# Ledger of designs, part 2: VH-VL binders against Glutamine--fructose-6-phosphate aminotransferase [isomerizing] (glmS)

Target 1, 141 residues: Glutamine--fructose-6-phosphate aminotransferase [isomerizing] (glmS), of Sulfurisphaera tokodaii (f9vpa4r286to426)
Amino acid sequence: VIEEIKNAERVIVIGAGTSYHAGLYFSIELNRLGINSLPVIASEYYNVRSKKGDLVFAISQSGETIDVLQGIRMMRNSGAKIISLTNVIESAIARESDYKIYMRAGPEIGVAATKTFTTQLASILFILSVLKKENLKKMEK

## First folded at step 6 (VH-VL; from d5p with light chain S30D S52D)

Design p4
Fold by ESMFold2, look of step 7:
Structure p4 (fold): chain C 141 residues (1-141), chain A 122 residues (1-122), chain B 105 residues (1-105)
Amino acid sequence: as target 1 above (141 residues)
Amino acid sequence: EVQLVQSGAEVKKPGATVKISCKVSGGTFSSYAIHWVQQAPGKGLEWMGRINPSGGSTYYNQKFKDKATITADKSTDTAYMELSSLRSEDTAVYFCARGTYSGYAPDYFDYWGQGTLVTVSS
Amino acid sequence: DIQMTQSPSSVSASVGDRVTITCKASQGIDSYVAWYQQKPGKAPKLLIYAADSLQSGVPSRFSGSGSGTDFTLTISSLQPEDFATYYCQQYDSYTFGGGTKVEIK
């Protein structure tokens, strides 16, 4: 995944609701690392002209968010590659993506809503951590 | 499995109308645009227009906007194309085809109907 | 309107031959190109999308290339089932090329 993000001409981050907020944070941090990124509200996917060289990072806990699914379909038709971040193995979004990241959190009966956002953020922070370590190695030279 | 089944061949006289059906089975009808393509005898393919079944919005090739009317019925998962004021030049095979999402473009067609021959002859 | 100029209009070839078909767009269309195969009396079948992406279930002897205005479909070693007519399509606004008929030599 990390090489795909580093090599993309642009990372389009698409999500709905709270996933959009997590994606916005991810996009801001990618730009701070020098990686061109565009956050997209899933319901407005049609406002973006995607192209070959774009990498789409799709965030959906269920993997069934319809606006996200429609958006990644449009962007794949333009030659973009799709990375999904979902909680559900074999969801529609996961099945239609080129690379799949499954959120890793301990399931508990009483913490679903808080755990959901924390899990999205934790996955994003891990990715950012690896990207930052790669930049540090380059700076050591 | 996704399947597009069109109505059968039609023979019409000049000035008549014809309505071709395209029944979609498999998949979610409202999630995919339905396109129509003309192929005159011995000739190539020409895009005519499309409909988004969810809201019924249409886009037409300018050449066909006064000839064709595209509609959809979500209750039967069926798209229709009506051709009016038929002329001999309208003799062709007409295909319906499914896009990969409901938007206008960019899209390509991954499932096609079998085609409907419309012959206009006196 | 975006015109797609497809060449050649026909090619006579033998089994095992390499066949190359070209489409030129009248203006830049990024990689918004699909290629279809059509056999007589049948509907077109999708082979390639996004200029160079192979559709699932399509044999790897088919490949696409190009971006911008110049696009190519290649059949690396022609098989008996490949004798058909091939069409390019730009899908920025939907125009087909004129077609290329691949026939037995």
Scores: ipSAE 0.512, ipTM 0.838, lowest interface PAE 2.6, mean pLDDT 89
Fold by ESMFold2 at other seeds, look of step 9:
Structure p4 (fold): chain C 141 residues (1-141), chain A 122 residues (1-122), chain B 105 residues (1-105)
Amino acid sequence: as target 1 above (141 residues)
Amino acid sequence: EVQLVQSGAEVKKPGATVKISCKVSGGTFSSYAIHWVQQAPGKGLEWMGRINPSGGSTYYNQKFKDKATITADKSTDTAYMELSSLRSEDTAVYFCARGTYSGYAPDYFDYWGQGTLVTVSS
Amino acid sequence: DIQMTQSPSSVSASVGDRVTITCKASQGIDSYVAWYQQKPGKAPKLLIYAADSLQSGVPSRFSGSGSGTDFTLTISSLQPEDFATYYCQQYDSYTFGGGTKVEIK
């Protein structure tokens, strides 16, 4: 996964609602690392023309978010590769992605949106930390 | 598996109307555009138009805009194409095909109906 | 309108031969190209999408290449079941090439 992100011509991050906000943060931090990235509101997926060399990072806790599904289908038709971040093994989004990252979440106690956002952020922060470590290794000289 | 089953062959006189059905099974009907393709005898393929079954929105090849009317019935998971004012040059096999999502483009057709032969003769 | 010029219109080949079919778009269409196989009396079957992505269940002897305006379908070693007509399609606004009939030599 980490090599796919580093080598992508553009990382398109797609999500709905709170997942979009997690994706926006991820996209901002990727750009700060020199990785070209575009955050996309899932319901507006048709406004983005994807191409070969794009990597799509799809965020959906359930793995069944309809607008995200439609978006990754369109972008795959354009030749993009799909990474999914979901909490459900064998969900539609996970099954239709080239690479799968599963969130770890405990039993539901509070509102689902709050728990989902925290888990998404933790996964994103982990990915970012690995990317930052790789950058520091390149600067060992 | 996803299957598209079309209505049977039709023989019509010039000036008549025909309505071809395309029943979709094995998937979520409203999530995928349905396209129609003409193939005249011994000729190639020509795209005619498509429908998004969810809202019923259509988009037509300009050549067929005044010939074909595409509709869908979500209660029966069936798309239809009606051809009006039939002429001998409308003799062809007509295919329905499923896209991979509900949008207009970019899309390709991963499942096809078996085709319906429409013959127009006097 | 985007025209897809497909060549050759037919090819006569033997089992085991390498067959190459080309399509040229009248303007740039990125990688929005599909290839279909059609046997007489049957519906087309999708082989390739996004210019070079192999559809699930399609034998690996089929491959696609190209971007922009020039696209190629290759059958690396022709099999008896590959004798058919092949069509390219641009799917930015939906036009088909004229077809290429692959025949037994």
Scores: ipSAE 0.462, ipTM 0.828, lowest interface PAE 3.0, mean pLDDT 88
Fold by ESMFold2, look of step 6:
Structure p4 (fold): chain C 141 residues (1-141), chain A 122 residues (1-122), chain B 105 residues (1-105)
Amino acid sequence: as target 1 above (141 residues)
Amino acid sequence: EVQLVQSGAEVKKPGATVKISCKVSGGTFSSYAIHWVQQAPGKGLEWMGRINPSGGSTYYNQKFKDKATITADKSTDTAYMELSSLRSEDTAVYFCARGTYSGYAPDYFDYWGQGTLVTVSS
Amino acid sequence: DIQMTQSPSSVSASVGDRVTITCKASQGIDSYVAWYQQKPGKAPKLLIYAADSLQSGVPSRFSGSGSGTDFTLTISSLQPEDFATYYCQQYDSYTFGGGTKVEIK
């Protein structure tokens, strides 16, 4: 996954509701690392013209968010690759993605929105920490 | 499994109207645009238009906008295309095809109906 | 609006031959190109999308390439079931090429 993010011409981060806000944070931090990134509200996916070389980072706890599904389908038609961040194995979004990241979930009970957001952020922070480590290695060379 | 099943062949007189059905089974009908494609005998493919079944929004190839009317019925998972004022040059096979999402473009067609031959003769 | 010029219109080839079909768009269309196979009396079948992405279940002898305005479909080793008509399609605004009939030599 990390190599795909580093090599992408642009990282489009798509999510709905609280997942959008987690994605916005991710996009801001990616841009600070020199990785071109665009956050997208899932319901407005049609406003983005995607292309080959784009990497789509789709955030959906359930993996069934309809607007995210429609967005990744459109962007895949343009040749973009899809990474999903979900907490449900074999969800629609996971099945339709090229690369899958599964969040750690608590017991099989739906969590409060704030707990779900924290889990999304933890996954994002881990990815960012690996990217920052790679960035430091590049500077040292 | 997704399948598109079209209504049967029609023989019509000039000036008549025909309505072709396209029943979609499998998948979620309202999540995918339905497109229509004409193929005249011995000729290539020509896009006619499409409908988003969720809201009924349509886009037409300008060549066909006064000839074809595309509709959908979500209660039966069926799309329709009506051709009016038929002429001999409307003799063709008409295909319905499913897009990969509900938007207009970009999209390609991963599932096709079997085609409906419409013959216009006196 | 966007014209797709497909060539050749016909190819006579033998089993095992490499067949190349080209499409040229009248303006830039990124990678918004699909390729379809059609046999007589049948519906078209999707082979390639996004210029070079192979549809699930399509044999690997089919490949696509190109971006912008110039696109190709290649059949690396023609099989008996590949004799058919092939169409390119741009799907930014939906136009098809004129078709290429691949026939037994």
Scores: ipSAE 0.494, ipTM 0.837, lowest interface PAE 2.7, mean pLDDT 89

## First folded at step 8 (VH-VL)

Design r1
Fold by ESMFold2 at other seeds, look of step 8:
Structure r1 (fold): chain C 141 residues (1-141), chain A 123 residues (1-123), chain B 105 residues (1-105)
Amino acid sequence: as target 1 above (141 residues)
Amino acid sequence: EVQLVQSGAEVKKPGATVKISCKVSGGTFSSYAIHWVQQAPGKGLEWMGRINPSGGSTYYNQKFKDKATITADKSTDTAYMELSSLRSEDTAVYFCARGTYSGSYAPDYFDYWGQGTLVTVSS
Amino acid sequence: DIQMTQSPSSVSASVGDRVTITCKASQGIDSYVAWYQQKPGKAPKLLIYAADSLQSGVPSRFSGSGSGTDFTLTISSLQPEDFATYYCQQYDSYTFGGGTKVEIK
């Protein structure tokens, strides 16, 4: 996964609701690391023309978010590669992605999915930490 | 297993109308656009239009916008194309095909096709 | 209106031959190209999407290449079941090439 992010010409990060906010943070931090990135609200996926060299990072805890699924389908039609960040093995989004990251969030208790957002952020922070470590390794020569 | 089954062949006189059905099974009907393609005898393929089955929105090739009317019925998972004011040059095989998503925009390609419906217009 | 000029219109080949079919778009279409195989009396079958992505269940002897305006379908080793007509399609606004009939030599 880390190599795919590093080698992408652009990382399109797509999510709905709280997943969009996690994705927005991810995209901002990717740009700060010198990785071209575009955050996309899932319901507005049609505003983005993807192309070969794009990597689509799809965030959906359930793996069944309709607008995310529609967005990755459209973007795959241009030859973009899809990474999914989900918590459900064999979900539609996971099945239709080229690379899969699973959040392993436990069952949610209560009326809000706050655990879902924190596991999304934790996964994103881990990815960012690995990218930062690789950047520092290049400077240690 | 996704399957598109079209209605049978039709023979019509000039000026008549015909309505071709395309029943979709083996998937979520409303999640995928349905496209229609004409193939005249001995000729290649020509895209006619598409429908988003969820809301019923349509987009037509300019050539066919006054000829074809595309509709869908979510309760029966069936798309339809009606051809009006038939002329001899409308003689062709008409295919329905499933796209990969249901948005109102290109880009989309067709991963599953119906068997085709021959419409013959003769006088 | 984007035109797809497909060549050749026909090719005679033997089993085991490498067959190359080309399509040229009248303007840039990125990689929005699909390739279809059609046998007489049958519906087209998707082979390639996004110019070079192989559809699931399609044999690996089929490959696609190109971007922008120039696109190629290659059959690396022609098999008896590959004798058919092949169409390219641009799906930025949906036009097909004129077709290429691959015949037994």
Scores: ipSAE 0.430, ipTM 0.814, lowest interface PAE 3.2, mean pLDDT 88
Fold by ESMFold2, look of step 8:
Structure r1 (fold): chain C 141 residues (1-141), chain A 123 residues (1-123), chain B 105 residues (1-105)
Amino acid sequence: as target 1 above (141 residues)
Amino acid sequence: EVQLVQSGAEVKKPGATVKISCKVSGGTFSSYAIHWVQQAPGKGLEWMGRINPSGGSTYYNQKFKDKATITADKSTDTAYMELSSLRSEDTAVYFCARGTYSGSYAPDYFDYWGQGTLVTVSS
Amino acid sequence: DIQMTQSPSSVSASVGDRVTITCKASQGIDSYVAWYQQKPGKAPKLLIYAADSLQSGVPSRFSGSGSGTDFTLTISSLQPEDFATYYCQQYDSYTFGGGTKVEIK
């Protein structure tokens, strides 16, 4: 996963609702690390054109968010590769992605989505920490 | 397994109307655009238009916008194409085909096709 | 409107031959190209999408290449079931090439 992010011409981060906000944070931090990134609200996916060389980072706790699923389908048709961040093995989004990252969270229990956001953010922070360690090594050289 | 099954061959007189059905089985009907493609006898393929089955929105090739009307019925998982004011030049095989998503005009390619419906227009 | 110029219009070939079919777009279309196979009396079958991505269940002797305006479908070793007509399609706005009929020599 980390090499795919580093080698991408652009990282498109797609999510809906709170997943979009997690994706926005990820995209901002990627740009700060010098990795070209574009955050996308899933319901607006059709306004964004992907190309071969793009990497799509799809965030969906359930792995069944219809706007995210539609978005990755469109973007794969353009030659982009798909990474999914989900909490459900064999969900539609996970099945249709090239690379799969699974969140380590329990089942969503129906009061608030704050656990899904914190789990998504934790996964994103881990990815960023690995990327930051690589960036620090480059600075030392 | 996804299948698209079209209605049978039609023979029509010039000026008539025909309505071709395309029933989709296997998979979620409303998640995928349905496209229509014309193939005149001994000729190549020509895209006619598409429909998003969930909202019913359509896009047409300019050539066919006054000839074809594309609709969908979510309750029967069936798309339709009506051809009006038939002429001999409309004699062709008409295919329905499934796209890979539904929410945008393009970009999309067609991974499943119906068997085709021959429409013959003769006096 | 984006035109797809497909060549040759026909190929006479033997089993085991390498067959190459080309399509040229009238303007840049990135990798928005699909290739289809059609046998007489049958519907087209998807072979390649995104210019070079092999559809699931399609034999590996089929391959695609190209970007921008020039695209190629290659059959590395022609089999008896490959005698058919092949079409390229650009899917930025949906036009097909004129087709290439692959026939027994």
Scores: ipSAE 0.475, ipTM 0.824, lowest interface PAE 2.8, mean pLDDT 88

